# VHH binders against Acetyl-coenzyme A thioesterase (ACOT12): the designs that were tried, part 6

Target 1, 210 residues: Acetyl-coenzyme A thioesterase (ACOT12), of Homo sapiens (Human) (q8wyk0r340to549)
Amino acid sequence: CIHWDISKQASLSDSNVEALKKLAAKRGWEVTSTVEKIKIYTLEEHDVLSVWVEKHVGSPAHLAYRLLSDFTKRPLWDPHFVSCEVIDWVSEDDQLYHITCPILNDDKPKDLVVLVSRRKPLKDGNTYTVAVKSVILPSVPPSPQYIRSEIICAGFLIHAIDSNSCIVSYFNHMSASILPYFAGNLGGWSKSIEETAASCIQFLENPPDD

## First folded at step 1 (VHH)

Design u03 (framework vhh_7ubx_2)
Fold by ESMFold2-Fast, scan of step 1:
Structure u03 (fold): chain B 210 residues (1-210), chain A 120 residues (1-120)
Amino acid sequence: as target 1 above (210 residues)
Amino acid sequence: QVQLVESGGGLVQPGGSLRLSCAASGFTFSSYAMTWVRQAPGKGPEWIATIYSGGSTMRDDSTKGRFTISRDNAKNTLYLQMTSLKPEDTALYYCARSYTVYRTDGFDYRGPGTQVTVSS
């Protein structure tokens, strides 16, 4: 986890985006599940598990990007988020958030301090990017009420298909130790991912008026 | 629903001090960066200082030795302590909820402002 340094904001944010794109480009993904055209892939590397979830969505890419990059709306569709509050608007495209998660196994709830970096497609491209990683902020230290957790690399790549549809890909590079918390237990892990993906798709295709 | 209301402005002599307050309501104040901006007669807006939700601050170099930004999250209030005031500090001072720093248009809400006049 890196210490946040505002003087290096542009470099840190660009590195966040680059890390997500490199994760997406890895070889060796294995199909774990295909339910209702939601494809789930996994990549196992030593003590780390990466997840890739992909679905064609009946929503313009620019709208999906706006909705998914606003983490204050994350709890509306993602049951693994209790609250997402902006710590700071570093730039128009980069925000620091404090996130809280529910108690899943009668332990303390987890919290996270993350940098969210969003990027529109380059002139020659059709892909929007929303990259997330944990950072260390001395002004938001760990508290006894929560277990401070880490996102190594996660986010969305949203590929425009036509004016009314896109492909949404979610990636998360996480340690094996995070799986029991994320899914409640390992036997329910794939089911939890599928349900969260379905909720996200429903949200994107039926967005609130806000 | 979001409201920001400034107070504490007034007439002060050169070398004097003033403390401005901004009362916030209609949103979770503690979750947002807050900014002070001023606009002098006939001039564009000038960024003064930003304070992050955690308490870290950024201040304009020309005023940071005389102005201090602070916040009280329990009271949903933002402050600007001004010392060694000069006639050139005469302006309408307003607070804003920030989505970027160092910008006078990098906010989604601002208050109506409180007038500070520095004159003998």
Scores: ipSAE 0.000, ipTM 0.097, lowest interface PAE 19.9, mean pLDDT 79

Design u04 (framework vhh_7ubx_2)
Fold by ESMFold2-Fast, scan of step 1:
Structure u04 (fold): chain B 210 residues (1-210), chain A 119 residues (1-119)
Amino acid sequence: as target 1 above (210 residues)
Amino acid sequence: QVQLVESGGGLVQPGGSLRLSCAASGFTFSDYWMTWVRQAPGKGPEWIATISSGGYTMRDDSTKGRFTISRDNAKNTLYLQMTSLKPEDTALYYCAAEFYLGSDRYDYRGPGTQVTVSS
């Protein structure tokens, strides 16, 4: 987890985006499941598990980008998020969020402090990027009420197909510390991803009014 | 029986143009990502371009100004329009299909069509 440094905010934001692009460019992904044309891939490297979820959705790429990059709307479709509050606007395209998660098996819920960096397609490109990573921010320290958790590298790549459709790809590079958990509960975890993806697709194809 | 058959290759002079076709049969063409790959003698395979069922394209930067990938799902055919050909473009060109993008290997691959750029 990186310490947030205001003097380096531009380079930290750019590195967030580049890390996601590097993850997405890796080879060796294996198909794990297919449910209603939702494709789930996994990549196992040593003790690290990465996941890639892909679906063609009936939504303009620019709209999906707008909706998915606004984490205050994440709880509307993702049951793993309770609240997402903006801490600071680093730039027009980079924000710091405080996220809280629901209480599961343990009596203590999780929280996260993340940097979200969004980028529009480059010249002649068709891909939008939304990159997420945890940061250490002194103004929002760990509290006794929550277990402070970490996102190493995650986000969305949204590829425009035509004026009304796109391909949404979600990536997540997971910490080695959670591998024993996922190895023992892969079936439940896979089902949770499938249900969250289905909810996301419904949200994108039936977006809320302005 | 699954089959991919490339055509349109041949001998062409530098600066010339060629249109390659890949005819698909034996699978639901419209469900697959389609790719053009080339392999020059003594070199590894080089990716050129990929196109989705809906027409979204991903292209190699070095050739995207001269090569255009397209498809016709009604005809089960993939195309590669090549312009301003150079001697360096001499290679065996083959098409490939994958149901899931980003696999280590293609689900189906054609035998290829030879393109030779020489005076």
Scores: ipSAE 0.000, ipTM 0.140, lowest interface PAE 14.3, mean pLDDT 80

Design u05 (from u04 with A97T E98D F99L Y100P L101Y G102W S103E D104S R105G Y108V; framework vhh_7ubx_2)
Fold by ESMFold2-Fast, scan of step 1:
Structure u05 (fold): chain B 210 residues (1-210), chain A 119 residues (1-119)
Amino acid sequence: as target 1 above (210 residues)
Amino acid sequence: QVQLVESGGGLVQPGGSLRLSCAASGFTFSDYWMTWVRQAPGKGPEWIATISSGGYTMRDDSTKGRFTISRDNAKNTLYLQMTSLKPEDTALYYCATDLPYWESGYDVRGPGTQVTVSS
């Protein structure tokens, strides 16, 4: 995790997007689960666990991109998020969010401060990108009520297939510091991922504002 | 270029104390979160504690009353102060940085320092 620096905003946002693209391009992913056509892959390297979740969705790519890039709507489909509030609009395509998570196993609730960087495809491309990473923001310091958590590299790649469908891929690359949040529920992490993915797809195919 | 080197491990009797150090080089240490992890033979890695660039600490509940993570940004050094050590604390202890993986191509961790708690 890095300190947020407005003077380096463009560089930090571009690096966020590039990191997600590099993660997605890695080799060695192994299929862990396939439930209801939702594919889950894992990649274990040294002390890092990465997950990749993919599904063909009956929704236009541009709509899925709009819905998934708006983290204020994340709690509508992701049970791991209680609130997602914009701290600052760094640009039209880059936002800082404060996220709070539910109380699990009688632990204090967790919170996160993240940079979300979104990119539309180039003129002849077909892939939308939504990249997420934690940042350190002095104006939103850790508080006694929450356990400040971290996302090193995560996000969505949304590939347009035709005018009415797309493939949504979610990636998350976690450091050793995030292991306790998954290790405490390791026997259920795959099920949790499957349920969250199913909820996401339901949300994308049946958006609440339409 | 990014390097982490742990030191301070050794053999200690139950109830004893040890202070581990992690010397960092090749990156701006003060800007990154730092973590201590341990791995006992035949087991997976177990997170112990993390400290933010600003000094906020997060600790595993099972050890937080006995272990204290701290940093000295002027010396580019991370510390783990361990007290009331138990046989079950026997493990290889290593530090890790949360340096974004695209900057180094992968997460960076040190080779570790062995802690043995026994007679």
Scores: ipSAE 0.000, ipTM 0.119, lowest interface PAE 17.0, mean pLDDT 78

Design u06 (framework vhh_7ubx_2)
Fold by ESMFold2-Fast, scan of step 1:
Structure u06 (fold): chain B 210 residues (1-210), chain A 121 residues (1-121)
Amino acid sequence: as target 1 above (210 residues)
Amino acid sequence: QVQLVESGGGLVQPGGSLRLSCAASGFTFSDYWMTWVRQAPGKGPEWIATISSGGYTMRDDSTKGRFTISRDNAKNTLYLQMTSLKPEDTALYYCAKEITYTYRSGEFDYRGPGTQVTVSS
């Protein structure tokens, strides 16, 4: 987690995107599940279990990018998010969000302060990027009502296939503190991720009116 | 209750300058980002500029060389300095405390009545 400093905003935002690209390029991913062409991969590391979810979606890449980069809409399809509110706009492509998560098994609810960085494809590329990581922001300190949690690295890579379809890949390298939101063992985790992915696909193929 | 009151608009000649002000009350102004949006008759709202609580500014590419957004937290006031005004800048200008969807499009929570800017000979 990085301390947010307005004087370093450009380098912090660029490092967010770079971290997601490095996560996606890691070796050793193993197929955990394939249901209705939704592929779920996992990467086991000593302190964290990373997840990669991929699906071909019947939606233009630029539209999927717009919808997935707007975290205020995340609770509409992702049951792991209760609220997502913009704290600050760093640039037109980078925002700070405050996120709250649901209460599970009478545990105190969790909250997060994250930097979301979005990038369109480079001139010779077809991939849109939406990168997320936790930051320490002194103006939004931990609150006694919530357990402040951390996203080490997460986000979407959206690869354009044609004018009406794309491949959406979601990556998440989460801290141990957020694992309770994915239930029990690996079987429970993959089931939860599968259901969230299916919800996301339905949202992208049937977007709200706006 | 949040209240935003815009002022400083008026009739100016092409090439002229205006400084718009937005007086804020009912919330801790220094803790929130602020936005300027304009709307010309028959057109949808157009985002102009946003300034964060930390002072970072974002401006639309079409106006960023001519318009400057700033804030004075001691006075709870948001400003838009407009130079080299063109007829196409004619619109009702609003300040907003929050953006519901995106600062580029979507819905804005307008708390003020706006201030009219007319650029005409």
Scores: ipSAE 0.000, ipTM 0.115, lowest interface PAE 17.6, mean pLDDT 77

Design u07 (framework vhh_7ubx_2)
Fold by ESMFold2-Fast, scan of step 1:
Structure u07 (fold): chain B 210 residues (1-210), chain A 120 residues (1-120)
Amino acid sequence: as target 1 above (210 residues)
Amino acid sequence: QVQLVESGGGLVQPGGSLRLSCAASGFTVSSNYMTWVRQAPGKGPEWIATIYSGGSTMRDDSTKGRFTISRDNAKNTLYLQMTSLKPEDTALYYCARGIDYFYEGSFDYRGPGTQVTVSS
């Protein structure tokens, strides 16, 4: 299976969480869309586009955290994920996943190997963290059937408001600039994000049966 | 070879109903984001409804009381049930495989469409 030593595992997991918090703290975000209280911001740096989506959810923060950190459930609400399988349980709060994505127009689907690191709020804090980053695992090498894709830094920050509601913020620091592909059609891009966010809200407010 | 083929369109009077079908081949509908969009003459595409891989659906508020999206996984086919049709619903209706902003590919992969005309 996957071999991690304890110090490498902790360092990589903590680095994953630190990277997400650092991304969220960046300045220069520009508002792109606001629909039904779903706010979409973008930040373009060099060859990379970052997106930030913020929404108020009628769900307890701890439940949203549990549901959003379980990537085996991601395909239930996120159309960009076909399958999410756990490769290894590196700890209670850190999981390695193999993810497959829908078939592209070039007839070759994408796959990813990611580390998902989750953290509960610190003492007197109200924010849960779910951080995602691509990793290289020799045991799960690229396959000719897939285009191996990369998540540089992505995840959720979930802020508790009261016992029944929270603010969910999603961040993604993408590996390639997509703005040129949406020249003159930013509405279509924003609508895709809005639809995925709305699906996420519905999933969190109406969680699936066991 | 990926193909999407719509059918079921036609001329219908106001207040009528139609069921559109979208037969998919070369991929599995149940493992993809599938969307119905329409385009009226001289206008841009308008989103109608989406069904997600897990079976959850989202519909545009202006039509969700009259339109329902569904699928038959065994037949690898997507449907749009339309009721209480209005002249403003006149458009070319097509199904599309949803492609996210994370992908470099085409964001508008779709079938050739099926024409729906609502007139007196």
Scores: ipSAE 0.000, ipTM 0.129, lowest interface PAE 15.7, mean pLDDT 76

Design u08 (framework vhh_7ubx_2)
Fold by ESMFold2-Fast, scan of step 1:
Structure u08 (fold): chain B 210 residues (1-210), chain A 119 residues (1-119)
Amino acid sequence: as target 1 above (210 residues)
Amino acid sequence: QVQLVESGGGLVQPGGSLRLSCAASGFTVSSNYMTWVRQAPGKGPEWIATIYSGGSTMRDDSTKGRFTISRDNAKNTLYLQMTSLKPEDTALYYCAREWYDILTGPDYRGPGTQVTVSS
């Protein structure tokens, strides 16, 4: 996890986006599960696992991008998030968030401090990007009430298909603490991923009023 | 303190059956996603089965006809019932607790119990 430095905010935000694009461009992804046209791929590199989840959704790409890049709306569709609060607006397209997760397994709940960087398609492109990584921010230090967790590299790539539909891809480069037995077989995560993806799709196709 | 302790392994002849147990302390198995995993000598770990908090299960296709995952909520214990055991089932069998969100990953596993299938 990197220390947040406001003097380098532009380069840190661009690096966030570039890391996600590099993850998505890797070769060697293997299909692990396909349920209700939700495709789950995994990539195993030694003891590290990366996950890619893909689904065609009946929503314009620009709307999906707007909704998925606003993490204050994440708890509306993802039951694994309790709160997502903006700490600071770094720019129009880059924000720092404090995220809290529910109490599970009778342990302290987890929290995260993340940089979310969003980008519209380049000229002649059709792909929107929402990149997420953990940062160390002195103004939001670890608290005894939470277990501070880390996202190394995660996010969404949203590919426009036509004016009413898109392909939403979610990527996550997981830490070495993830047990390698899930490489090639996502076990209980397959069902959790499928249920979360289905909730996300319903949210994108039936968005709330602002 | 969160702990997982497996038991029930041992030597068994081909065609035999074994029931593995995983005793949990410091948390409630019925509130969690629980998994059985095995690792054979010189091979990577292989997922066997998961039981979800609601009680539904998912099993690996290659073993689901012979292996069944279950739990006893009153005893806070997870089980793996194995039938028609084969020499290739020889492995160290682990119990693991899974997080619900892939962003946070799994958090605990036990030390494992050895299963040896030979004549």
Scores: ipSAE 0.015, ipTM 0.314, lowest interface PAE 6.9, mean pLDDT 80

Design w01 (framework vhh_7w1s_2)
Fold by ESMFold2-Fast, scan of step 1:
Structure w01 (fold): chain B 210 residues (1-210), chain A 117 residues (1-117)
Amino acid sequence: as target 1 above (210 residues)
Amino acid sequence: QLQLVESGGGLVQAGGSMRLSCAASGFTFSSYMGWHRQAPGKQRELVAKISGGSTAYDDSVKGRFTISRDNTKNTVYLQMNSLKVEDTAVYYCAADYWLGSYEYDYWGQGTQVTVSS
């Protein structure tokens, strides 16, 4: 986890995006599940598990990008998010969020402080990027009401196919400290990922009219 | 309709380099593109695949071959270095929306690569 420093915000935000691109470029992904054309791949590197979820979506890439980069809308389709509130607009394309999660196995719910960095394709490109990572922000310290959790590297790559469709790829690089919570219950977490992906697709193909 | 057109094959000496190109038309691109090859008397095998920024290679070509994509040209490349006689095969470009799909939706006609000793 990185300590947030406003004097380095542009560099930290760009590093967030580059970290996601490096994760996506790794070799050795293996198929672990395929349900309803939603494919789940995993990459095991010693004590670290990375997940890649990919699906063709009947929605323009620019619209999917707009919806997926707005984390205030994340609770509408992702059951793992209870609330997602903007702490600060670092720039037009970079935001700090406070996220709360539901109570599951523990008596305390989890919370997160993350940097979300979004990028449109440049020049002749076709790929939109939404990168997420946890940051340490002294103004929002851990509290006794929550278990502060961590996202090392996660996000979306959205590839335009035509004017009405795109490919949405979700990546998540999980730390060794949380590996037992995911890998130890492989049937449960993969099913949860499949259901969350299906909900995401329905949301993107049937967006709110507001 | 999506059509894949391969180019760049031919005869090359062992130790040499060659770049294969696969141009996709009909759609701007496919999320999953790959190169397969079939040598005489052998089954068709995956050589390299690319989806977004993610790539994978067969062990026999790791460190020698590189797959890349130019989205602006809707073209996928296979850069082949340190070629061996054993790399002689017909190389096929394939496209699908799913990395690791059981069946590719689209295949090129193939391009012959012959590596002489």
Scores: ipSAE 0.000, ipTM 0.108, lowest interface PAE 18.4, mean pLDDT 78

Design w02 (from w01 with D96E Y97G W98L L99Y G100Y S101F Y102D E103T Y104R; framework vhh_7w1s_2)
Fold by ESMFold2-Fast, scan of step 1:
Structure w02 (fold): chain B 210 residues (1-210), chain A 117 residues (1-117)
Amino acid sequence: as target 1 above (210 residues)
Amino acid sequence: QLQLVESGGGLVQAGGSMRLSCAASGFTFSSYMGWHRQAPGKQRELVAKISGGSTAYDDSVKGRFTISRDNTKNTVYLQMNSLKVEDTAVYYCAAEGLYYFDTRDYWGQGTQVTVSS
């Protein structure tokens, strides 16, 4: 987990984006599921699991980028997020969020403090990036009501296909503390990811007015 | 990781038609997909390119060849009409610049197209 320091905001934000791009560029991804044209890939490295989910969506890439980079809208389509509140606008493209998750199995609910960094395509590329990772922020310390959890590396890569469609890929270098993953529960976990992805696609193709 | 699998090549008579297919698996963020060809003893040359809804063709094939993409099958096609003996070559599917930070090109194994008179 990285300690947040306002004097290093640009470096930390760029590092966030670079980490996601490096994750996405790794070799060895294996297809584990294909349902409703939603593809799920996994990459296992020394008992650490990374997940990649992708789907073609009927939405302009720039609009998907705006919607997916605004985590205040995350609870509208993702049942694993109860609230997402902006702590600080670091820049136009980088924000700090406090996130709360639902109660599971009568345990305390989880919360997170994350840096969200978004970038438009560079050069002649057609790929938008939304990267997210946990940071340690002294002004928002762990509280007794929540189990502070960590996102190591996650986010979206959105590739423009034409003016009305794009391919959305979600990556997550899994943290068991947020969404428990056990070998014996692969079927249940995969179904949950598929349902969340389907909800995301419906949200992107039928966005709320605003 | 990106794998390109080509199919559809073979022998065809001059004036005939043939369709090549290239199925992509792995990373789906390929901004530019294309078809190149290499005749014996010649350099590999670009034949057709597709990026989003935009297409580009070499002058030697304009009006005869059509490149298209099926996003649901993650496949790119090259429809070749009015084939000439000089179109005989090994045809390669290529993906360029999967991400804006990745300048590597990915190539298929190639498929032989032989046009007889």
Scores: ipSAE 0.000, ipTM 0.095, lowest interface PAE 20.1, mean pLDDT 78

Design w03 (framework vhh_7w1s_2)
Fold by ESMFold2-Fast, scan of step 1:
Structure w03 (fold): chain B 210 residues (1-210), chain A 118 residues (1-118)
Amino acid sequence: as target 1 above (210 residues)
Amino acid sequence: QLQLVESGGGLVQAGGSMRLSCAASGFTFSSYMGWHRQAPGKQRELVAKISGGSTAYDDSVKGRFTISRDNTKNTVYLQMNSLKVEDTAVYYCATYRIYTDSGSYDYWGQGTQVTVSS
């Protein structure tokens, strides 16, 4: 029975990658912050806020790709993640994760079930892709202990520059339901993103052994 | 919308110096910037590139040209020293789009002519 979900997840995986690439290709991005050479861009379209964070990193692109596509390591640098556990390996490049978040301003922590799809560069290309989106998985239903949350479209594009450096870009397309809370306080939100990005860069430039 | 505008080209005697500027309007798709040139009857070639603090140069200009960036002005510069007649070309500023796997520059400036006389 689990095998039927694999065919559905393969279709969602391709859509996941394409959605991230389409988000990155949109026009109208506006610079909102440049702190410690970390550039933050925003794109406002009606009820939707999208964010793009970019930084040159002193790490080989293939290593950054390996580290950022392994969500079990996400809690090591991202304060918004408490745990990331693999539910299933759909393929060698597509994984299902269960994520738990800290208790912040709510009496229940949030959790997510996501599909992470990673892709190496195409022929003559130099861009790695890590796309993430929420999925509904019947075998991992909502729990009374958590508020099940949703990621519509997010991920990393990692552009190789030379053997020791790359440009890491993070994108996130936020839903209308969450936009009113962040759009009214972009200053605090921007600072949180900057701190998370700085932590990510530190992690990538000082990678764990093995 | 991304627009690249080059300036600083013109006429110069062999052995002289010149500095080119490339200003990006509003934003850029990546921190990867390069200078290319195209001489009459030849293909366009990369002469210098910069990404963050890392720079690379074509062997024909190494030691003579220096690429630099001013992130506060969204401007990249090409300082050209010890110019040779063979450096005569239209110089283009370009940037890669980070979401493509083509590895090619998606945005180009209109170019600025550099003519080096003997």
Scores: ipSAE 0.000, ipTM 0.138, lowest interface PAE 17.6, mean pLDDT 76

Design w04 (framework vhh_7w1s_2)
Fold by ESMFold2-Fast, scan of step 1:
Structure w04 (fold): chain B 210 residues (1-210), chain A 117 residues (1-117)
Amino acid sequence: as target 1 above (210 residues)
Amino acid sequence: QLQLVESGGGLVQAGGSMRLSCAASGFTFDYYMGWHRQAPGKQRELVAKIYGGSTAYDDSVKGRFTISRDNTKNTVYLQMNSLKVEDTAVYYCAAWDLSYEGPFDYWGQGTQVTVSS
């Protein structure tokens, strides 16, 4: 929904990060599920559902940050992503991606154009941030083969605990249209989230060779 | 607003045990939580942290102290065993909001633990 403007790239990237931090700081989260030490929280605001998923991971925070901020690797662990291709390197820490999703219910597959912004901890801090949101990019317009979808605000907060472990928290401020897509129905979305989280943890603890 | 209330401190003899409790209120959001301590004339130091199923301890207390959390009661505990005179300090419960840059710390008032020889 926001138009990408290269002359405003710094402010758009910083606002992406700040939006994720504001989402995570909201009050009123309710525990929905705890399976295999994976905690799922939800926050319902009128017609919008936000999700927070957290787990301790046996992986250094800096490695998890590197892996999770590289969306070209997202399809390796997230079944909701078919492809993630870099459109442009806005900066060392900000990239534009084109994402495609699988076909559900014989509808057209969905695609997204997103800005991914990553930040290392501030001085004396312990938290890495990876924020993602949809942008409108004229060079990658909607196509007849895909339903252009939107991520309002999502991402990861990765808190370093020690040299070999961290806590990974995933947040997503979902529109109503996103929920049926991910779960096929609203009653099944939590199971899909749990399975995706478990896959992510396995990926982070058993990363591919580079 | 988040409020942290500590309890369970007091006087105990060396070799004894004590359990500290920290009740959190004013939120339904889960925080990274921990216990810090400050002895007279020393800086405040981290003792133990907990978030989800993960814990971390300062080397000086590892094997003697155990941090745990009851999310139903929104309470974090510090079980202190084999107490030493050098464990004497004011113990503070702290909560850190993972969504903020650096620590966005909430602190309790502190509870005194005195270990006599």
Scores: ipSAE 0.000, ipTM 0.105, lowest interface PAE 18.9, mean pLDDT 78

Design w05 (framework vhh_7w1s_2)
Fold by ESMFold2-Fast, scan of step 1:
Structure w05 (fold): chain B 210 residues (1-210), chain A 118 residues (1-118)
Amino acid sequence: as target 1 above (210 residues)
Amino acid sequence: QLQLVESGGGLVQAGGSMRLSCAASGFTFDYYMGWHRQAPGKQRELVAKIYGGSTAYDDSVKGRFTISRDNTKNTVYLQMNSLKVEDTAVYYCAKDTYTVTYGSEDYWGQGTQVTVSS
């Protein structure tokens, strides 16, 4: 986890995006589940688990990008997020958030402080990026009521297919302890991911009217 | 257009049981549905949620509360057993996700008071 420093804002934000792109480029992913065209892949490296979730979505890429990069809307579709509040707008495309999570598995609730970095496609490119990682902010220290958790590398790659559809890929490079549990086993974990993905897709295809 | 109407709250003695109902109209029942509660002077917290065949519960109610749905009636239930004085709160039905910081009143019901006496 990296200490946040305003003098290094551009470098830290760009490294956030590059880390996500490197994760997505890894080889060795194994198909774990395919339900209703939602594909779930896993990559196990030592005690670190990475997950990749992919779906063709009936929504323009630019709209999916706008919705998924706004973490204040994350609790509307992601049951693992109780609240997401903006701490600071670092730039138009980079924000710091404080996130709280529900109590699961007889643990204290978790909280996170993250940097979210969003990027539009480069010239002649078709891929939007939304990258997330934990940072250390002295102004938001750990509290005894929460377990301060860490997102090592996560985010979305959104590839435009046509004017009305895109492929949304979610990646998360995480330790097994970060994964939510509903049944306490691999089958329950996979089902939790499937249901979160289904909720996300429904949100993207039926966005809030505002 | 979206409406959530809670019912079933009231007074109950510690150790007793109570069932809350939430009738939904104006939307399909394909999203996460949850029950939240807010005790006087405290923040609103998620108690239980259901989506498809999966359920999840806050530690404080695990083993005592059961969330279920009736898709034919488009209604979500919260069965509360072994009630404790600390379960006293206003209980809210909510659509979609685990939101404790609400910004849209269209996603919340009016709430129903549950009071547990010793």
Scores: ipSAE 0.000, ipTM 0.108, lowest interface PAE 17.9, mean pLDDT 77

